# VH-VL binders against SUPPRESSOR-OF-WHITE-APRICOT/SURP RNA-binding domain containing protein 1 (SWAP1), part 25

Target 1, 142 residues: SUPPRESSOR-OF-WHITE-APRICOT/SURP RNA-binding domain containing protein 1 (SWAP1), of Arabidopsis thaliana (Mouse-ear cress) (o49570r267to408)
Amino acid sequence: LPADVAMELNGVLGNLNGTKESIKSAKIWFMQRSPFAPALAEALRDRVFAMDDSDRQMHIVYLANDILFDSLQRRTNLHEFDNEALAFRPILGSMLGRIYHFPQNKEENQSRLEKILQFWASKEVFDQDTISSLEKEMKSGP
Below, E stands for the ipSAE of ESMFold2; O stands for the ipSAE of OpenDDE; V2 stands for 0.75 times the mean of E and O plus 0.25 times the DockQ between their complexes.

## First folded at step 16 (VH-VL; framework fv_zilovertamab)

Design j1 (from n2 with heavy chain Q57E; at its last look DockQ between E and O 0.76; V2 from the best seeds 0.00; counts 0 for: pae O 3.1 > 2)
Fold by OpenDDE, look of step 16:
Structure j1 (fold): chain C 142 residues (1-142), chain A 120 residues (1-120), chain B 107 residues (1-107)
Amino acid sequence: as target 1 above (142 residues)
Amino acid sequence: QVQLQESGPGLVKPSQTLSLTCTVSGYDFTDYYIHWVRQAPGQGLEWMGSINPRGGETSYNQKFKDRLTISKDTSKNQVVLTMTNMDPVDTATYYCARDLFFGQYYFDYWGHGTLVTVSS
Amino acid sequence: DIVMTQTPLSLPVTPGEPASISCRASQSVSSYLAWYQQKPGQAPRLLIYDASNRATGIPPRFSGSGYGTDFTLTINNIESEDAAYYFCQQYDNFPYTFGEGTKVEIK
């Protein structure tokens, strides 16, 4: 990531506090920087690994969900992965795995993450094979 | 089955504070956001605010930001709306409603609503 | 705030005929648009979400279309039980806003 984008990302994530407004604002910021989606997705994963607060980790997942859903809404072909989906696919398994096995609120977050995967499947954010792969990686742990 | 139910006083005097409670059942209380929406008699729907029952994070319509507070009691599966300085113009049916899912902001379940009349 | 404008505000319909309600957003809301049905003395009920998806249990005669600023709720083969108010809602931008509502009456 360019230094300026990385700095902005830190600011955005610093303001991510679980409110709908903060998640929406972060999503908008992300979507405006679509060319950096792969690097940004990786940065989000790295942030999840760096923090030791399960609620804050889930805020990142909520942000990812909003990004993926928004990108889904903008697809010209529902059956073709969009830029954001492609960016998140390689990092989501490890990101979710970190949270899935994190000691804090483990049972609650496991249930939530499983529901999120089901949601992505039902909305066809990812195909079923990808969902299965993500689930396997999530449950296997980092 | 999923159920939401509003409760509170049906009559409030001007300048007094309104307190309404939304009691939820039939699902994990902390999984979905709870919203408050009101409807003046014969009028449309107006979004007031929301709360994340897990962390307590809130969002407010700017129109009500100065006098509206939304809180939760996890032990009771309840969300509470508190609005100060009530005026007859605030007479409305007040609804609590649930998100369908994380980051989704349409409402799949609603309470029956409770009529609040502001009158001296 | 995003203003949602519904037309018409009153719609008399003959049983068996179709009804169309328009909802226009003051700015693009992408597909973040829902439709609700509200009968007298009842809470709103979700009909359509994400502009074109029917909610669980909603009859096929209800359909939604549109993207961006212009949306349409269509009720085919109107039945007497469809007499109600219908509201659109955008959930793209805070604060989330509703249309004025359309009263569908059976002739």
Scores: ipSAE 0.103, ipTM 0.734, lowest interface PAE 3.1, mean pLDDT 93
Fold by ESMFold2, look of step 16:
Structure j1 (fold): chain C 142 residues (1-142), chain A 120 residues (1-120), chain B 107 residues (1-107)
Amino acid sequence: as target 1 above (142 residues)
Amino acid sequence: QVQLQESGPGLVKPSQTLSLTCTVSGYDFTDYYIHWVRQAPGQGLEWMGSINPRGGETSYNQKFKDRLTISKDTSKNQVVLTMTNMDPVDTATYYCARDLFFGQYYFDYWGHGTLVTVSS
Amino acid sequence: DIVMTQTPLSLPVTPGEPASISCRASQSVSSYLAWYQQKPGQAPRLLIYDASNRATGIPPRFSGSGYGTDFTLTINNIESEDAAYYFCQQYDNFPYTFGEGTKVEIK
C-alpha cells in the first residue's frame, strides 16, 4: 500500500462516524482507489481488529457494505464478481467474527451482523456457498 | 404496523422556537435513522437533517445548521426537531421519515406530516 | 447541492393509459434515485428505489428507469387511485435533494 494512500486512509477512518454522510464520503474515497482494493480491504479488517470500540468497528462494516453495493451496481456480468467483491471476500469472515465476539454491545451487534449477511445473500452480493462460509466463520469464535 | 407520527404546534410566531416530535412504533427504534423533511406550500421537499438512533450522531443540511437541533429519546421511541428563530418562510408541512441503519439511503416509511404556520 | 428537475409539474391523465414523469439531476447520481407517491392527506409512499426496483407491495404498473442524470417513472394502465403527488429523490450525495413534484390528476 503506498505510504500516501495509507496516510489518506488513516484520515478517512478518523472522520468515519455513525452518520451516513461520513460513511458515504469514505466509500467515495475508497472507490477512487479501486486498484488498491485488496490492500485497502485488508487494512480495514486490520483496523477492526485493532479497535476497542464496537460502534467504530460496525461503522467499518457499514462502509464495506456501501463499497460492495457501489461495486455491485457497476458489475457488468452478474455471475462474475467485481473487483471489490473479490477484494473483500477473503477478509470479511474474520472481520465480522471479530465484531461478533466483541464483548461490548455484543447481542445488538450480533443481530445487526446477521441482518447484514442475510441482506448480502438476498441481493446476491455473493453466492449462497460464500454467504454460508462467511456466516460459519463469523460464528466460530475468536 | 410501522408508524411514524409527527406532533407539535400548528402555529408559531416569528422568532419563536419550534419543537416537533416524531413518535415511532412497530419496529426496533435503534435500527433506523430518523430524518426530517419539510415542504413549503406550493414548493418542493427539502431535507433538513437526520439522527442515528443508536449513537445520537446528527447530520444537518448546512442551510439549517445554526438553527436546527435533532435529538432523540430512545425510551419514548421519539425524535425531536428543535428549530430556533422561526420566520414566515419556514411555514411548511414537516415530515419525519426513516431509513435502515446500513446501506439504505431512501425512505421506506414516512409520517403523515404536520403543518406549521409561522405568522404574526 | 444536486438540483433535481422534475417534469411535468402537472400531469392530467386518462384511466387505462400510460403516463410518465421525468426527473433530471444536475450531475450524475448513478442509480441512487427513489420515487415516492403521496396521496392527499396521506404519508408519502416509497414506489421505486435504486432507480428501477419496485418497493414491497407496489403494483407492477409502476416502473422506473434511468441512470446517471435522467430518470423516468412510468405508470402503465393508470387507475383513478393513482391521482397523487409524485416526487423523486437523489441519495448519491448530501444533502439529499428532491424533485419539485408532479401532480397527477384524472382528467
Scores: ipSAE 0.787, ipTM 0.898, lowest interface PAE 1.0, mean pLDDT 91
ESMFold2 (binder alone), look of step 16: mean pLDDT 91; pTM 0.912

Design j2 (from n2 with heavy chain Q57D; at its last look DockQ between E and O 0.59; V2 from the best seeds 0.00; counts 0 for: pae O 3.7 > 2)
Fold by OpenDDE, look of step 16:
Structure j2 (fold): chain C 142 residues (1-142), chain A 120 residues (1-120), chain B 107 residues (1-107)
Amino acid sequence: as target 1 above (142 residues)
Amino acid sequence: QVQLQESGPGLVKPSQTLSLTCTVSGYDFTDYYIHWVRQAPGQGLEWMGSINPRGGDTSYNQKFKDRLTISKDTSKNQVVLTMTNMDPVDTATYYCARDLFFGQYYFDYWGHGTLVTVSS
Amino acid sequence: DIVMTQTPLSLPVTPGEPASISCRASQSVSSYLAWYQQKPGQAPRLLIYDASNRATGIPPRFSGSGYGTDFTLTINNIESEDAAYYFCQQYDNFPYTFGEGTKVEIK
């Protein structure tokens, strides 16, 4: 990531507090920087790994969910992955796995993550094979 | 099954404070946002505000921001609406509605609504 | 605030005929648009979400279309039980806003 984008990302994530407003604001910022989606997605994963707060980790998952859902709504062809979906696909498994196995609020967050995966499946954010792969990676742990 | 139910006084005097309670059942209370929507007689729907039952964070329509407070009681699976300085113009049926949390901010379940009349 | 404008406000329909209701947003709401049905003395019921998806249990004769600013709810083969008010709602931005409502009456 360019230094300026990375700095902005830090600011955005610093303001991420789990509210709909903060998540939406972060989503808009992310969507405006679509060319950096792969690097940004990776940075989000890295942030999750660096966090020691399960709630804050989940906030990033909620952000990812909003990004993916928004991108889904903008697809010209529902059966073709959008730029953001492609960017998140390679990093989501490890990101979710970190949270899934994190000691704090483990059972509650496991349930939430499973619901999110089911949501992505039902909305066809990802195909069923990808969902299965993500679930497997999530449950196997980092 | 998912159920939402509004409860509170059906009559409020002008300048008094309205308190309504939304009691939810049939699902995990902390998984979904609860919204308040009102409808004046014969008119459209008006979004008032919402609360995240898990974190307690709220969002308000600016129109009501100075008069409206939304809170939750997790132990009772309840969300409470408090609105001060009621006026006859606030006469309406008040609904609580559930918001799907995961990127779906439409209302899939509604309470039956409770009519609140503001009159002397 | 995003203003949602519905047309028409009143729509008399003959049984068996189709009905179309328009909802226009003052600015783009992408596909973050829902339609609700409300019968007298009842709470609104979700019909369509994300502009074109039918909610669970909603008959196929109900369909939604549109993206951005212009949306349409179509009810094919109108039945007597479809007499109700219909509302559109955007959930793209706070505050969430609704259309004025359209009264569908059976002739």
Scores: ipSAE 0.083, ipTM 0.739, lowest interface PAE 3.7, mean pLDDT 92
Fold by ESMFold2, look of step 16:
Structure j2 (fold): chain C 142 residues (1-142), chain A 120 residues (1-120), chain B 107 residues (1-107)
Amino acid sequence: as target 1 above (142 residues)
Amino acid sequence: QVQLQESGPGLVKPSQTLSLTCTVSGYDFTDYYIHWVRQAPGQGLEWMGSINPRGGDTSYNQKFKDRLTISKDTSKNQVVLTMTNMDPVDTATYYCARDLFFGQYYFDYWGHGTLVTVSS
Amino acid sequence: DIVMTQTPLSLPVTPGEPASISCRASQSVSSYLAWYQQKPGQAPRLLIYDASNRATGIPPRFSGSGYGTDFTLTINNIESEDAAYYFCQQYDNFPYTFGEGTKVEIK
């Protein structure tokens, strides 16, 4: 990840909070840097692992959701994942698992993560086998 | 099943503070942002602001930022709009509406609205 | 702020015929547009989201179309219960803004 982009990401995440304005602004920033999507997705996962606040961790999940939903609307082949879906697939299981087992607000976070997975399944963000794999990874631990 | 209900005074005097309550039922209070939208008689709708009921983060239309506070009481499933220094131009029907805690940016349920008249 | 302009503001309709309402944005909002219906004495109801997707429970005679700045709500087989106030909302940029609304009345 180039140092310039990493610096910008740090600023974007510093402004990220529980408002939809902040999450949408961060999504717009991310989508403008779509060629970096794999490295950016990995950086988001790494940030979730480094955080000590599950509310801030969840905001990153909401950001990931907005990115995935926006890219889904741009998907040209229904049988193939778009660029952002491919970038997030390998890191989502561990990202969600970190939050699922995080002690702060554990029960509420677990409920929300399950709802988000159900939403992704219902909108076909990922196929059912992928959703099942993500759920198993999430519940089995960090 | 899902219900949003606004309550508060129908009449407020100029320069006084308005307090409106949105009481919700039929769903998990923490899963949905609550927004306030108003409509002056004969005018279009105007978005005022919102609150995330988890954590209490708020977002305000800049037009109202100096006068508007949105707060919550999770134990009562309530969101409260407080707006100071009311003026006759603030006469409007005030609605609360909800959107999902992630992704969604449009309102799937609204309250019926409450008319607030600002007059001496 | 993105200005949303609805036309017409008043729309007399004949049962059984189609009707349409236009919503124009002062700048592109991509597909980030919703349509709502409000009947007298009732709460607004979501009809269409993301420009063209019908909300759950909305009859197929309601459809939305458009992208960018020009959007249309179409009601194909007007029924008497469709008499209501209709308005659009953009959610591409904050603050959210709404069209002035269209009052649909049965002739």
Scores: ipSAE 0.695, ipTM 0.859, lowest interface PAE 1.3, mean pLDDT 90
ESMFold2 (binder alone), look of step 16: mean pLDDT 90; pTM 0.917

Design j3 (from n2 with light chain D92E; at its last look DockQ between E and O 0.86; V2 from the best seeds 0.84)
Fold by OpenDDE, look of step 17:
Structure j3 (fold): chain C 142 residues (1-142), chain A 120 residues (1-120), chain B 107 residues (1-107)
Amino acid sequence: as target 1 above (142 residues)
Amino acid sequence: QVQLQESGPGLVKPSQTLSLTCTVSGYDFTDYYIHWVRQAPGQGLEWMGSINPRGGQTSYNQKFKDRLTISKDTSKNQVVLTMTNMDPVDTATYYCARDLFFGQYYFDYWGHGTLVTVSS
Amino acid sequence: DIVMTQTPLSLPVTPGEPASISCRASQSVSSYLAWYQQKPGQAPRLLIYDASNRATGIPPRFSGSGYGTDFTLTINNIESEDAAYYFCQQYENFPYTFGEGTKVEIK
């Protein structure tokens, strides 16, 4: 990840405060930098692992959801993964797993993460096999 | 059954402060953001602001940023709107509405609304 | 702010006929567009979300279409109970903004 993009990402994540406005702003920034989607997705995962606030962790998941949903809406073929979906697929399991097993607000966040996975399944952000794999990895933990 | 209900004074004098309460029931209070939307008589809808009931973070329409405050009371499943320096132009029906904590930015449930008249 | 412009503002319709309401955004809102129905003395009710998805419990005669800047709410086979105001709303950017509203009247 270029140094300038990394710096901007830090700023964006610093402003990610739990408002829907901050989440949408972060998504817009992310979508404008689609060539770096794989590296950015990895950076988001790393941030989740580095923070000790479950609410802030969930905010990153909400951001990921908005990114994935937005990219879904832009697909030319709904049955083919888009650039962002491909970028997030390899890191989402571990990201979700970190949160799923995090002691703070554990039960509540487990429920929310399950709802998010169901949403991705229902909207076909990922195919059922991928969803099952993500769920398995999430519940197994990092 | 999902229910949102606005409550507060129906009459406010100019320059006074309006305080409205949105009480929610029938679902997990922290699973949905609460928004305030108003509608002047015979006019359209105007988004005012919102709050995340989980952490209390707020977003405001810049139009109201200097005199609008939205807060929450988790123990009562309530969101409170406070707006200072009320003017007759602020006469409107005030609604609270919800959207999901993720993936939803539209409003699936609304309160019945409460009419607030600003008059001397 | 994104400005939402509805046309027409008043729409008289004969029962059984279709009604079409247009909503134009001053800039692209992708598919982040909702439609609401509001009857006199009532709160708005969600009809359509994400431009073309019908909300739970909404009759099939209501449909939404469009992407980007131009959107349409279509009500097929208008019924007397459909007399109401209809509003579009964008949620692409903050602040959320609504159209002026269209009054659908039954002839």
Scores: ipSAE 0.891, ipTM 0.948, lowest interface PAE 0.5, mean pLDDT 96
Fold by ESMFold2, look of step 17:
Structure j3 (fold): chain C 142 residues (1-142), chain A 120 residues (1-120), chain B 107 residues (1-107)
Amino acid sequence: as target 1 above (142 residues)
Amino acid sequence: QVQLQESGPGLVKPSQTLSLTCTVSGYDFTDYYIHWVRQAPGQGLEWMGSINPRGGQTSYNQKFKDRLTISKDTSKNQVVLTMTNMDPVDTATYYCARDLFFGQYYFDYWGHGTLVTVSS
Amino acid sequence: DIVMTQTPLSLPVTPGEPASISCRASQSVSSYLAWYQQKPGQAPRLLIYDASNRATGIPPRFSGSGYGTDFTLTINNIESEDAAYYFCQQYENFPYTFGEGTKVEIK
């Protein structure tokens, strides 16, 4: 991950503040750097692990959702993952698991994460086997 | 049944402060942002701002930022719009509307609106 | 701010025939465009989101198309109940902005 991109990412994530405006701005930034998607997705997961605030952790999940939906609209074969879906699949399970087991607002966040995962299934962001695997990984924890 | 209902005064004098309440029911208040949108007679709709249902963070259209405050009372399922220094040009129907806590940027439910007239 | 221009502002329609409404953005909004219907004395109702997706419960005679700056709402087989005002909304950039509306009425 180039040092300038990594530094920009830290700024972008620092500006996530629970508003739709901040989430959309971050998604636009991410999509402009799609060649770095695997490294960026891993960095998002790592930031969720480092955070001590479950609201900020959830903002990163909402960002991931917006990225996945933007890329889904560009997918040429709905049964094959696009670039961003491929980048996120390996890191989503552990990212979601970190938040799922985080003590702050635990029940509320668990409910929201389950809603998001079901929504991804309903929109075919991922196939059902992938959704089941993510859910299993999420609930198993670290 | 999802419902959003605006309430408040129908008439406000110039320079006074407007306070409108959006009361919601039929869904979990904390799952949806509430937005305020207004429409002057014979004009298009204008987005004013929004509030995060859980954290209370607000976004405001720059046009209104100096006189608009949006707040919430989760225990009453209410969002309150407060706008200072009302002017006759602020005469409009004021709507509240909602969008989901993630991924949604369009409004799936609106209130019926309340007309506010600003006149001496 | 992104200016949304709707045409026409008034659209007389004949039942059973198609009708269309155009919405033009002053800069690209990608696919981040919604359409709403509003009947007198009623709350606005979401018809189309992300330019082309029908909202839950919306009949298939409503369809949306377009990308970037030019968008169209099409109503196939106009019914008398379709007489209403129709608005577009962009949500690519803040602040959200709306078209002026199109009054659809049976002629």
Scores: ipSAE 0.768, ipTM 0.889, lowest interface PAE 1.0, mean pLDDT 91
ESMFold2, look of step 16: ipSAE 0.766; ipTM 0.893
ESMFold2 (binder alone), look of step 16: mean pLDDT 90; pTM 0.913
OpenDDE, look of step 16: ipSAE 0.887; ipTM 0.947
ESMFold2 (binder alone), look of step 17: mean pLDDT 91; pTM 0.914

Design j4 (from u4 with heavy chain S28E; at its last look DockQ between E and O 0.76; V2 from the best seeds 0.65)
Fold by ESMFold2, look of step 16:
Structure j4 (fold): chain C 142 residues (1-142), chain A 120 residues (1-120), chain B 107 residues (1-107)
Amino acid sequence: as target 1 above (142 residues)
Amino acid sequence: QVQLQESGPGLVKPSQTLSLTCTVSGYEFTDYYIHWVRQAPGQGLEWMGSINPRGGQTSYNQKFKDRLTISKDTSKNQVVLTMTNMDPVDTATYYCARDLFFGQYYFDYWGHGTLVTVSS
Amino acid sequence: DIVMTQTPLSLPVTPGEPASISCRASQSVSSYLAWYQQKPGQAPRLLIYDASNRATGIPPRFSGSGYGTDFTLTINNIESEDAAYYFCQQYDNFPYTFGEGTKVEIK
């Protein structure tokens, strides 16, 4: 990541606070840097691994959802992954697994993560085989 | 079934503090943000602010930031709007509405609204 | 703030015919637009979300279209129970903002 983009990302994630306003603002910032999507997605995963607060970890998942949904709305072929879906697929399993097994608020977070996966399936963000693979990766742990 | 119900005084004097309660039922309270929206007679709707019922984080329309507090009581499935220094221009119907804990950003259920008149 | 301009503000309609309501945003809101119906004495009801998707239980005579700045709610085969207040909401940027509303009346 260029040093200025990495610095901006750190600020954006520092302002992510569980309000819809903060999550939407972060999504707007991210989408303005779509060519960096693979590196940015990886940085989001790394931030989740570095955090020790599951509420803040979940905020990053809500951000990922907003990014994926925004990109889905622009997808040319609904059954092929768009740029952001491709960028997130390799890191989502481990990111979700970190949170799924985190001791703080475990049962509530597990329920929410399962609802988010079902939402992605229902909107065809990912195909059913990919959703099944993500769910398996999530439940097996980081 | 899903229900949202606003309650509070219908009449408030200028400079007094308004307190409205949104009581919800038929769904898991912590799964939905609660938003407050008002509509002055003959005017359009105006978003006031919201609360995340899980962590209590609030977001306010800048217009109201200095007078508005939104709080929650999870044990009662309630969200409370408190607005100080009421003025006759604040006469409006006040609604609460819900928004899912992730994504969405639109309101799938609303309360019926409660009219608040601010008058001497 | 994003200004949502709704036209017309009053719409007399004839049962059996189509009607359209326009909502224009002062800047692009992409597809982040919802439509609501409010009948007299009732809570608002979600009709359309994400510009074009019908909410659960909404009859197919209601449809939404548009992207960016220009959005349309269409009611095909108007029925007398469709007399109501209709308003749009953008949710692309905060604060959320609403159209002024359209009062649909049977003529």
Scores: ipSAE 0.858, ipTM 0.918, lowest interface PAE 0.7, mean pLDDT 92
Fold by OpenDDE, look of step 16:
Order: sequence, then structure tokens, then C-alpha cells
Structure j4 (fold): chain C 142 residues (1-142), chain A 120 residues (1-120), chain B 107 residues (1-107)
Amino acid sequence: as target 1 above (142 residues)
Amino acid sequence: QVQLQESGPGLVKPSQTLSLTCTVSGYEFTDYYIHWVRQAPGQGLEWMGSINPRGGQTSYNQKFKDRLTISKDTSKNQVVLTMTNMDPVDTATYYCARDLFFGQYYFDYWGHGTLVTVSS
Amino acid sequence: DIVMTQTPLSLPVTPGEPASISCRASQSVSSYLAWYQQKPGQAPRLLIYDASNRATGIPPRFSGSGYGTDFTLTINNIESEDAAYYFCQQYDNFPYTFGEGTKVEIK
């Protein structure tokens, strides 16, 4: 990531406090920087691994959900992955795995993550094979 | 089954503080945001604010920012709306509603609503 | 704030005929648009979400379309039980805002 984008990302994530407004704002910022989607997705994963707060980890998952859902709505062909989906696909398994196995609020967050995968499947954010792969990676742990 | 129920006084005097409670059941309380929406008699719907029951983070309509506080009691599965300096113009049916899914922002379940009349 | 404008505000409809309600946003809300039905003395009920998706249990005669600023709720083969107020809501930007509501009456 360019230094300026990385700095902005830090600011955005610093303002991510669990409010719907903060998540929406972060999503908008992300969507405006779609060329950096792969690097940004990786940065989000890395942040999840770096933080020691399960609630804050879940906020990033909520952000990812909003990004993916927003990108889904903008697809010209619903059966083809969009830029954001492609960016998140390689990193989501490990990101979710980190949270899934995190000691704090483990059972609660496991349930939530399973639900969000189901949601992505039902909305066809990812195909079923990808969902299965993500689930497997999530449950196997980092 | 999912249920939301508003409770509180049906009558408030001008300048007094309104306190309403939304009691939820039939699902995990901390999984979904709770919103407050009001509707003046014969009028449209007005979004007031929301709370994340897990962390207690809130979002407010700027119109009510100085008067409105939303809080939660996890032990009771309740969300509380507190609004100060009530005026007859605040007479309305007050609803609590939940998101369909965390990270989504439309409301799939609503309480029955409770009428609050502000009068001397 | 995003202003949601509904037209018409009153819509008399003959049973069996279609009803169409328009909702216009003052700025683009993408597909972040929902429709609700509200009968007298009841809370709103979700009909359509994300502009065109029917909520669970909603009859096929209800459909939504649109993107950006212009949205339409269509009720085909209107039934007596469809007499109600209908509201659109945008959830693209805070604060979330609703249309004025449309009263659908059965002739």
C-alpha cells in the first residue's frame, strides 16, 4: 500500500468503534479505493491478527461484510466475482479463523461467523465451493 | 419466535423526560442492533437512533442528539430510550426495531409500538 | 439528509388491478431501499429489501424495482387485505429516512 493510503487506513480503523455509522464510513472509504482492494483486504486481516479484542475483530468482519455486500449490489453479473470479492477471497479464511479460535467470546463469535458465512452463501457473495473452503479454513484455525 | 415489545408511560408532561424500554426475546440479544423509530399521529416514520447491544455503541439522528440517549441492559435483554425536555410535538407512537442481520440496516422485526402523548 | 419523496400519497385501487407507488431519493441510495406495509393500529412490516428482494412470507404479487434515486413498489392483483400505508426507507446514509407514506385504498 502507498504510505498515504496506509495512513488513512489506520485512521479509518481507529475510528471503527462498532457503530453502524463508523462501519458505513469505513466501507465508503474502502470502496473509493477499489484499486487497492487486495492490499487493503490483507491489511484488514493483519489488523485482526494484531488486535487483542474480539469485539474489535468482529467490527472488521462487519466491515468486510458491508464491503462485500455493497460490491455484490454493484455487480453487472451476479455470477461473477467482483473486485472486492476477489480481493477478500484469499484472506477471509485466515481472518475468520483468527477470530473463530480467539479465546475471548469464542462460542458467541463462532456462532456469528457461521451465520455470516451462511449469509454470504445465500446472497451468492461467494459460490458454494468457496464458502466451503472458507469454512474449512476458518474452523481449522490459523 | 422473535419478539420486540415497547413499554413505558403513555403520558408525559411537557419538559419532562421520557423513558421507554424495548424488551427483546426469541434470539440472541447481542447479535442485532436495536433501533428506535417514531411516528406522529397520521404522519410518517422517523428514525431516531440505534444501539449495538453487544458493546453499547450508539448512533443518533442529529435532530435528537442533545435530548436522546439509548442504552442497554444485557441481563434483561432490554434497550432503553431516554429523551429529555419532551414537547407536545413529540407525541407519537414509538417503535423499537431490529436489523435483519448484523451489518444490515433494514428492519425485519418491529415492536407493536407504544403511544406517548405529551400533554399538560 | 436524504429526502425520500413518495407519489402518490393516496392511491385508490380496484380489486384485481395493479398498484404502483414511486419513491424518489434526493440523492443516490444505490440499492439500499426498503418498502414497508403498515395497517391501521399495527407496526410496519417489511415487504421489500435491497430494492427488489421480497421479505420472507411476502406474497409474489409484491415486487420492488429501481436503483439509485428512483424506486417503485408494485402490487399486482390488489386484494382487500392490501389496504394499508406503504413506506419506503433508505439505509444508505445516516440518518436513515422514510418516505411520507402512501395510503392504498380499495375502491
Scores: ipSAE 0.361, ipTM 0.815, lowest interface PAE 1.6, mean pLDDT 94
ESMFold2 (binder alone), look of step 16: mean pLDDT 91; pTM 0.916

